# Ledger of designs, part 41: VHH binders against Putative glutamine amidotransferase MTH_191

Target 1, 304 residues: Putative glutamine amidotransferase MTH_191, of Methanothermobacter thermautotrophicus (o26293)
Amino acid sequence: CGIAGVVYKDGKLHSVGADMTRMLHALQHRGPDSAGFAIYGGLGLEENDYLLNIEVKDKPGLLDMVKETVELVSPIGSDEVIPSVENHIIYRCRITLESFSQLKPLIMDIDSIDDVIVLNGSHSFEMIKDVGSVLEIADRYDTWSKKGTHAIGHTRFSTESIVDRYHAHPFQSYIIPDITVVHNGQITNYWKIREPLERKGHIFETNNDTECIVHYVADKLASGYSLEEALEQSVKDMDGPFSYIVGTPQGVGIAKDQLGLRPGVMAENDEVFAVASEEVSLREVMDTSEVEQISPGEVRVYEI
Short names: E, the ipSAE of ESMFold2; O, the ipSAE of OpenDDE; V2, 0.75 times the mean of E and O plus 0.25 times the DockQ between their complexes.

## First folded at step 19 (VHH; framework vhh_vobarilizumab_d1)

Design p4 (from n5 with I33F; at its last look DockQ between E and O 0.01; V2 from the best seeds 0.00; counts 0 for: pae O 12.1 > 2, placed apart)
Fold by ESMFold2, look of step 19:
Structure p4 (fold): chain B 304 residues (1-304), chain A 119 residues (1-119)
Amino acid sequence: as target 1 above (304 residues)
Amino acid sequence: EVQLVESGGGLVQPGGSLRLSCAASGFTFSSYFMSWYRQAPGKGRELVAGISTGGNTDYADSVKGRFTISRDNAKNTLYLQMNSLRPEDTAVYYCVARIWTHSGYSQYWGQGTLVTVSS
């Protein structure tokens, strides 16, 4: 599996969708794949507006049921339908909520509809994740045209059966707004990390260790850690071979386990910070011969 | 409202010691990571030391071995013991909390206390 991140230091809109598409394509190898993007800074929503991103089986009447359910809570603003594979569509709509705390309950109501899965809800970033090759997904969602300040992404290397869209990276936590994680590797003490979070009342939807990572980091931020401090603590607490990139509305962070077994490189110039699993990916957004290996136990954060 | 009030700054000779205190109110002190930052004239703010809810500490390399952060959760007070002070430690020192409130995530900074290390 491959992960990548890109940040423009000036905090202005750039073609990060195109950047991430090229970075992930360079990491993609063979067979049935999945890919995912979190693209920050370009969504441009009003303060109480959110974008829902909903997987709906393509059958008569089902999308109308989804719209009716949403409309019990909020009028639907702009919306769109994106055809996907495996007899599904992706329905996206803008909604208005009184506060962030109303988002997860609405997601749970929509999820109760058979053959419907909410992939995410967000305010400051666009999540794009699906099954298929990077280029197929890029054409399907037009990632080439998406602008923002920073992005993170993931692509899978697999000989196994096609994974579903919900379990593709990025993963999101709703403990705080708009935090995402992409991850390579394994958390070998997963249950030790998960149990304290569950005792605090945090709800896990999956058994995926990437969900564990995003909830852990979100909980630390909610408890007053800076992003750098949260990542430093994660390296102390988590066992196993891993590398991960976290995205927030303010920037990105990367962490690598103490043994340093997962690959990773990074570089920066006066315009861009970039990180990727492999150098060929990083070079899609930066023309430099000065590339740094990510060291065992290293944490790096770039906030705009 | 969240309030952070620093005290204990002053003028001290090189090699001396000072103890800073930060009285905290308006939030559940024991539930949050707390830290000290400093800012010298013409420089950015930098982390000096941090302490987790469980008492784990972290220090900037420039102060490691000389400064000690601690907290008293019963008194809602954060401390910084500064030993072997150097002229380079001259700065305004700030108590910092990052709090999730009903209004969302926010950073709170005290007014600062001036530490001057000079012969």
Scores: ipSAE 0.006, ipTM 0.309, lowest interface PAE 11.0, mean pLDDT 87
Fold by OpenDDE, look of step 19:
Structure p4 (fold): chain B 304 residues (1-304), chain A 119 residues (1-119)
Amino acid sequence: as target 1 above (304 residues)
Amino acid sequence: EVQLVESGGGLVQPGGSLRLSCAASGFTFSSYFMSWYRQAPGKGRELVAGISTGGNTDYADSVKGRFTISRDNAKNTLYLQMNSLRPEDTAVYYCVARIWTHSGYSQYWGQGTLVTVSS
């Protein structure tokens, strides 16, 4: 699979949706599988407002049930149905919560409904992930028009396991607000990483090692680590071939395994910080003469 | 009624070229993501190439550099230029139109055109 991240250093809104679309498209060498985006900085939500993305099977009355469930906790300020595939729709609604701690329980309540899956809840970024080619998804969700300060993205290859929206990247943790991860690789000591997190009370929704990564990083951050420190520690603690990119409201970071078994490159100029699994992705947002190889075990972080 | 009619298929020698066409009618062609799929004997259908409403293109790795997808919205026609054809390119090629709606997506398939690459 391919991963990419881009940050505009000036902290202003840019066409990061378009940038990420191009970057991911460059990484897509095979047919349609899945792709995903986390686009930060462009939502402009009010304090305590959150955007929920919910996959709903196209069944009579099911959407109403979802809405009713949401309304038990929060009034729905606005909502829309986004086109999707496979007899499903994406229901997006804006809600207001008294605290961030209410988000995960609400998500769990919604997830308990059959044929309904909460894809994510966010405040500072927009999640877009779906099955299909990057271009199909781009058209479906109009990623080209999305503005933001930074973004991360993922494109999946067919050799990977279950192809669905829920298991598509990015993965989000709700340990802290609005952290996401896109991952290329495998954590071979997965359970050794997961168990301590579970003992701390963190709840896993899947057995995907990407979820483990995002919870790991989120836990470190919650414990006072900087993003760079968290990523460095992950490289020490996690085994296996991996490269992953983290998105936060403040920026983007990339980590590469100690042996460098998964690819990672970086390019940076006065305007943009970009990372990806391949140089061709970086070429979409800057000159290739600026590309650097990320060394084994190395992390690179840029925070606005 | 939505209609997709493929043409241009036939028998070619390895290394040869073909140009497939797909004539679309019964829908707003310019609003659809258009694709070519193919199905080889004994195999499943696979994406060959896609072109977005904005003209961005995507290719399967197996055909990248050899095939070119294009569209003419004025003529409601989709094209697939196939160069450097190989025996493994032998398949029925399908024109596919896809559009997303609030209730999901609509997808339409042509009847297909056979491409045979053989010496």
Scores: ipSAE 0.006, ipTM 0.231, lowest interface PAE 12.1, mean pLDDT 91
ESMFold2 (binder alone), look of step 19: mean pLDDT 86; pTM 0.859

Design p5 (from n5 with S52N; at its last look DockQ between E and O 0.90; V2 from the best seeds 0.00; counts 0 for: pae E 2.1 > 2)
Fold by ESMFold2, look of step 19:
Structure p5 (fold): chain B 304 residues (1-304), chain A 119 residues (1-119)
Amino acid sequence: as target 1 above (304 residues)
Amino acid sequence: EVQLVESGGGLVQPGGSLRLSCAASGFTFSSYIMSWYRQAPGKGRELVAGINTGGNTDYADSVKGRFTISRDNAKNTLYLQMNSLRPEDTAVYYCVARIWTHSGYSQYWGQGTLVTVSS
């Protein structure tokens, strides 16, 4: 598995979709079985608008049922259908809600439809995650054209013949708006981290380590920690070799376990901060003579 | 217009107790995540305890079991009950309000109240 992040310091729109595509492609050692992107800053939605991102099996009447369910809560604004693999489409639609708190209940209502899975709903970023190689996904979603201020991404390598979009990174919180996580490695005390979060009412939809990380970070933010403090605490609480990147509307955060066994590098110049599992990925977005290794236990927050 | 006013600080002997209060105005108190930070002389600010909008709490390791954070949304007031105080707890204590939105976060800090734990 490989992770990457890029942040443009000037707060203007840049070709971060193309940047992240090149960074993730550079991380491949053999064909990956999934890839994912969180691309921030380019959606340009109005204050109470959200983008829903829904996997729908391609069969008669099902998309109409999805639209009817959405329309019980919100008129549908602009929308699009993206053909995907394995007899599925990705349906995207803009909706308007009275508040953020209405988003997760709507997602749950849509998820109750057989053969329909909501991949996410968000305001400040676009999530793209699918099965296939980085380049196949880039062509399918046209990641090359996506603009934004920053992005994070993940590519996975697997020997399994079956993969799915739902378990791909990034993962997202719905208790703190628009935070995402991609991660590399393992959390060896996963259940010790998860159990207290479940007791506090966090709902886990998978057994994925990355979902655990995003819930942990969101819980700390909700408990009065700053992002940097939340990441610092995660390094104390979580065991195992890991590196992760958190995306927020204002930038990214980076954390690496205290053992420091997973590779991770970062660099910056006057225009860009970048982080990646490997140096070859960083060089896709900047020429750099000095690359900094992420130190054991290191936490960094890069804000625009 | 946002105002956070801490009170209840003072001089106390080791092993003693204090209760800090933070009166809030100028914002919808129940919508904000509330916390206490402290800053010892010559050191940076550190989180002491936090409480979310639903009442769930979290504590720094150094104060677990000794300090209790609570909030009263009807009175727009945040509290910190501090028991079994130690000289290491000597600091200026700050009330902090945060709200996280789809554009990031906003935060407000009080002026602080001094707690001195000295024999």
Scores: ipSAE 0.511, ipTM 0.809, lowest interface PAE 2.1, mean pLDDT 88
Fold by OpenDDE, look of step 19:
Structure p5 (fold): chain B 304 residues (1-304), chain A 119 residues (1-119)
Amino acid sequence: as target 1 above (304 residues)
Amino acid sequence: EVQLVESGGGLVQPGGSLRLSCAASGFTFSSYIMSWYRQAPGKGRELVAGINTGGNTDYADSVKGRFTISRDNAKNTLYLQMNSLRPEDTAVYYCVARIWTHSGYSQYWGQGTLVTVSS
């Protein structure tokens, strides 16, 4: 798997969608599996508005059921249907909630519908993840035109876990607003990490260790840790080969396991902070002379 | 105006106990993550303990089992019970309020209270 992140330091809108597309494409060494984006800063939603991405099997009346379920909690301001593969559609709708705390329960309600999966709900970023090559997905969702302040992304190889949209990266947690993670590796002490989170009341949707990471980080942030502190603590608590990149509305961070078993590199200049699993990805957004190796156990964070 | 006012600091012998308090005003206390940070001489600031809006707590490894963070939302007050104090606990302790939003996070810091552990 390949992971990447990019932050523009000036806090202005840039072509981060195009940047991330190029970064991920550079990481795609073998055949197409899946790719995903979290693009921050460019969505421009009104206060209390959220964007839902929902995978719906193409069955008569099922989409109507989804809409009805949503409308019980929130009016639908706008919506669109995106054609997809394998008798599924992607339904995207804009909703308004009174509080962020209402989002997870709504998602759970929608998820309870057979053949329906909520991919994510977001305010400050746009989630794009699908099956296919990076370029196919880029064309399908027009990532080239997406503007933002920063983004993270993932490209997956077929030799790994189930290739579907729901299990594709990024993963989001709803413990705090608009946090995402992309991950390269495996958490070997997964249950040791998950169980304490569950005891705190956090609900897991999958058994994917990437979900565990995002909940872990989100929980630390919700407990008073800074992003850097949360990542540092994760390196101490989590075992196994891993590198992961976190996105928040404020910035991006990368963490590397204590033994450095998964790759991680960073480049920074006056304009851009970028991180990735490989140097070739960073070369897409800056000069190679600016690239640094991330040391085992090291974390790097940039917040706007 | 947002205010965080720490109290309870002072000189204590090793093995002793102190209870810090932080009185908050000027913001919705119950909506914020509350935490204690400390800064020892010549060192950077570090998280000591945090308590989220749901009342769940987390601690730095160095203080686990010795310190207890708690909050009283009705009184807009944060507490830190410090037991079995050690010389390495000597620091200025800060009360911190933090909230994560869709725009990132906002935070407020108190002026700090000095805790000195010495024989």
Scores: ipSAE 0.893, ipTM 0.958, lowest interface PAE 0.5, mean pLDDT 94
ESMFold2 (binder alone), look of step 19: mean pLDDT 88; pTM 0.879

## First folded at step 20 (VHH; framework vhh_vobarilizumab_d1)

Design r1 (from p1 with D58E; at its last look DockQ between E and O 0.95; V2 from the best seeds 0.80)
Fold by ESMFold2, look of step 20:
Structure r1 (fold): chain B 304 residues (1-304), chain A 119 residues (1-119)
Amino acid sequence: as target 1 above (304 residues)
Amino acid sequence: EVQLVESGGGLVQPGGSLRLSCAASGFTFSDYIMSWYRQAPGKGRELVAGISTGGNTEYADSVKGRFTISRDNAKNTLYLQMNSLRPEDTAVYYCVARIWTHSGYSQYWGQGTLVTVSS
């Protein structure tokens, strides 16, 4: 697996979709089976608007039922259908809610429809994740044209376990708005991390250890930790070989386990900060001699 | 216009207790994550305790079992009960309010209240 992140320091819109596409493509090896993007800052939604991102099996009448369910809660502002593979479409729609707290209940109502899975709902970032190669997904969603201030991304190799769209990275929590995680490695004590979070009311949809990371970080943020402090605590609490990148509306955070077994490099110039599993990926967006390896146990936060 | 006003600091002997208060105004207090930070002489600021909008609490390892954070949303007030005080707890204590939104987070810091633990 490979992970990458890019942040433009000036806070203006840049072609981060193209950047992330090149970075993830550079991380691909023979036979990748999924990729994912979180692209921040360019979605341009009005206050209290959200983008729902819904996987719908491509069969007669099902999309209309999804729209009907959404419309019980909110008029649909704009929408689109993106044909995908494995007999599915990706339905995206803009909705308006009175508050962030209404989002997860609506998602749960839509998820109750057979053959329908909500991939996410968000305000400040666009989630793109699907099965296929980076270039196939880039063409399907036109990632090349997506603009933003920063992005994170993930790609998987074919020799790994089977992954569907829902279990592809990034993962998102709904406790803190618009927090995402991409991850490389394993959290070997994830059940010990998960159990206290479940007692606090976090709802886990999967057994994926990356979901554990995003809920953990969101929980710490909700409890008064800064992002850097949350990441520092995660390195103390979590076991196993891991590297992860957190996306937030203001930037990214990076953490690496204390043993340092997963690869990772980063670099910075006066315009951009970049991080990637491998230097070849980082060099797609930065041409510098000042590449740093991410040290064992290192935490780094970059905010615009 | 956000205001956070700490009170309750002072001199106390080791093993003693103090209660810090933070009066908040200029924002919807119940929407904010509240925390206490401290800064000892010659050191950086560090998180002491935090309390979520829903009342869940977290503590730094160095204060677990001795300090209790609480909030009263009706009075817009944050508290820190500090028991079994030690000389290493000597610091300026800051009230901090944070809110995470779709544009990131905003934070506000009080001016601090000095706690001195010594004979």
Scores: ipSAE 0.619, ipTM 0.863, lowest interface PAE 1.7, mean pLDDT 89
Fold by OpenDDE, look of step 20:
Structure r1 (fold): chain B 304 residues (1-304), chain A 119 residues (1-119)
Amino acid sequence: as target 1 above (304 residues)
Amino acid sequence: EVQLVESGGGLVQPGGSLRLSCAASGFTFSDYIMSWYRQAPGKGRELVAGISTGGNTEYADSVKGRFTISRDNAKNTLYLQMNSLRPEDTAVYYCVARIWTHSGYSQYWGQGTLVTVSS
């Protein structure tokens, strides 16, 4: 799989959706895949508003059930149905909550509905996850027109694992607001990492090691670590081949395993900070002369 | 006005103990992640201990088993109990308040209190 991230240093809105699409497309080497985006800074939601992204099987009355469930907690503002593959639709709706703490319980309630999966809920970024090629997904969701300050993305090759929306990256944690992770690799000491988090009361929805990463980082941030410190600690605590990129409302960070078993590169100039699995991805947003290899065990962070 | 005022620093012999306090005002203390950072001479600032809004604690490896962070939300006060102090613990200790929001994080730093561990 491939991962990428880009940050515009000026904090202004740029065509990061297009940038990330190109970056991910450059990483796509094989047939039908899954791909995902977290595009920060351009969503423009009002205070206390959230965007829900929900996968719904195309069954009569099921979407209505989803809406009814949401309406028990919050009125639905604007909503959208996006046709997708495999007899599913993606339902997006804007809701208003009194507090961030209400988001996870609502998501859990919706997830309890058969044939329904909440992909995410967010305020400061737009989540796009789907099955298909990067370009197909980009067209379907019009990622080309999406603006933001920064973004992370992932493309998964069909030969590597189960390809579906639910398992597609990015993964989000609701321990802190609007944190996402895209991951290339495997955490071999997964349970050693997960169990302490569960003891702290964090609820896992999957057995995906990427979810573990985002919860781990979020937990560290919630405990006083900076993003850089959290990533550094993760490199110490986590075993296995991995490279992952974190998105927050303020920026992007990348971590590489201690042995450097998964690829990671970075490029930076006065305008842009970019990271990716491969150099070819970075070439989409800046000059190749600015590309450098990330060393084993190294983390890089840029916050606006 | 946001204020974080550290106290309790001073000179102590190796093996000794100190208790630092941080009095917070000007913000909703209970909503913030509280932490202690320190900066030794010639070194960068490093996290010593953190405590979440829910009371979960984290410690740097160098201080695990020796230091204890705690908070009293009713008093808007953060504490750091430092036991078995070592010369390498000599630093200016800072109280930090941090909150993560949908816009990122906001943080406040105290002015620091000097802890000197010397025979």
Scores: ipSAE 0.885, ipTM 0.955, lowest interface PAE 0.5, mean pLDDT 94
ESMFold2 (binder alone), look of step 20: mean pLDDT 88; pTM 0.881

Design r2 (from p1 with S35T; at its last look DockQ between E and O 0.94; V2 from the best seeds 0.00; counts 0 for: pae E 2.4 > 2)
Fold by ESMFold2, look of step 20:
Structure r2 (fold): chain B 304 residues (1-304), chain A 119 residues (1-119)
Amino acid sequence: as target 1 above (304 residues)
Amino acid sequence: EVQLVESGGGLVQPGGSLRLSCAASGFTFSDYIMTWYRQAPGKGRELVAGISTGGNTDYADSVKGRFTISRDNAKNTLYLQMNSLRPEDTAVYYCVARIWTHSGYSQYWGQGTLVTVSS
């Protein structure tokens, strides 16, 4: 698996979709079975608007049922249908809610429809994730044209089984708005991390350790930690060989386990900060002779 | 104008107790995550305790079991009950209000109240 992140320091719109496409493609040593992007800063939504991202089986009448369910809560603004593989479409629609707290309940209502899975809902970032190669996904969703201030991404290397779209990275938590994680490695004590979160009443949708990471970080932020403090505590609490990148509306954070067994590099210049599993990926967005390896136990945060 | 005013600091012997208060105004208190930070002389600021909008609490390892954070939304006041105080707890204590939005988070810091723990 490969992970990457890019942040433009001036806080303006840049071609981060193209940047991330090149960075993820450079991480391929063989055909991956999935790829994913979180592209921040470019959606341009009004304050109370959200983008829903919904996987729908390609059946007569099913999309209309999804739209009717959404319309019980919000008029649908702009929308889009993107054909995908395995007889599915990806339906995207802009909605308006009174508050963030209405988002997850709506997602759960839509998820109750057979053959329908909500991939995410968000305000400040666009999530693009699917099965296939980086270039196939880039063509399908036109990642090349997506603009933003920063992005994170993940590509999974070929395996013997199909990864479904929902479980591809990034993972998102709804404990706070618009937080995402991409992850390489394994959390070997994930049950010790998960149990306190469940006791607080947080609901886990999967047994995936990346979901555990994003909920942990979101919970720390919701309890008053800064991003850097949350990441520092995560390195203390979590065991296993891992590296992860967190995306937030303000920027990115990086954490690596205390043994530091996963490769990872970063660099910055006057214009950009970048991080990637391998230097070849980093070089797609930065031409510098000074590349820093991420040290064992290191945490780094870049906020715009 | 956002105001966070800490009070309750002072000189106390090791093993003693203090209760800090933070009076908040200029924003909707119940919408904000409230946090106590401290800064010892010559050191960086460090998190002590936080309380979410829903009332969930978290504590730094160094104070867990000794300090209790609480909030009274009707009075727009944040509290920190500090028991079993140690010389290492000597610091300026800051009240911090944070709100997470789709643009990230924003924060406001109080001016701080000095706590000195010495024999």
Scores: ipSAE 0.495, ipTM 0.812, lowest interface PAE 2.4, mean pLDDT 89
Fold by OpenDDE, look of step 20:
Structure r2 (fold): chain B 304 residues (1-304), chain A 119 residues (1-119)
Amino acid sequence: as target 1 above (304 residues)
Amino acid sequence: EVQLVESGGGLVQPGGSLRLSCAASGFTFSDYIMTWYRQAPGKGRELVAGISTGGNTDYADSVKGRFTISRDNAKNTLYLQMNSLRPEDTAVYYCVARIWTHSGYSQYWGQGTLVTVSS
């Protein structure tokens, strides 16, 4: 799989959706798979508003059930149905909550509905993840027109694992607001990492090691670590081949395993900070002369 | 006005103990993650211990088993109990308040209190 991230240093809105689409497309080497985006800074939601992204099987009355469930907690503002593949639709709706702490319980309630999966809920970023090629997904969701300050993305090759929306990256944690992770690799000491988090009360929805990463990082941040410190600690604590990129409302960070078993590169100039699995991805947003290899065990972070 | 005021620092012999306090004012203390940082002479700042809003704690490996971070939300006070102090623990200790929001994080730093561990 391939991962990428880009940050515009000026904190202004840029065509990061288009940038990330190009970056991910450059990483896509094989046929239909899955891809995902977290695009920060461009949603422009009002305070206490959230965007829910929900996968719903195309069954009569099911979407209504989803809406009813949401309405028990919050009125639905604007909503959208996006046709997708495999007899599913993506339902997006804007809701208003009194507090961030209400988001996870609502998501759990919705997830309890058969044939319904909440892909995410967010305020400061737009989550786009689906089945298909990067370009197909980009067209479907019009990622080309999406603006933001920074973004992370992922493309998964069909030969590597289960290809579906639920398992597609990015993964989000609700321990802190609007943190996401895209991951290339495997955490071999997964349970050693997960169990302490569960003891702290964090709820896992999957057995995906990427979810473990985002919860780990979020937990560290919630405990007082900076993003850089959290990533550095993760490199120490986590075993296996991995490279992952974190998105927060403030920026992007990349971590590479101690042995450098998964690829990671970075490029930076006065305007842009970019990271990716491969150099070809970075070439989409800046001059190749600015590309450098990330060393084994190294983390790089840029916060606006 | 936001204020973080550290106290309790001083000179202590190796193996000794100190208890640092950080008095917070000017913000909703209970909503913030509280952290102790330290900066030794000639070194960068490093995380020592953190405590979440929910009371979960984390420690740097160098201080695990020796230091204990705690908070009293009713008193708007953060504590660091430091036991079995070592010369390498000599540093200015800073209290930090941090909150994560949908727009990122905000943080406040205290002025620091000096801890000197010397025979």
Scores: ipSAE 0.880, ipTM 0.954, lowest interface PAE 0.5, mean pLDDT 94
ESMFold2 (binder alone), look of step 20: mean pLDDT 87; pTM 0.870

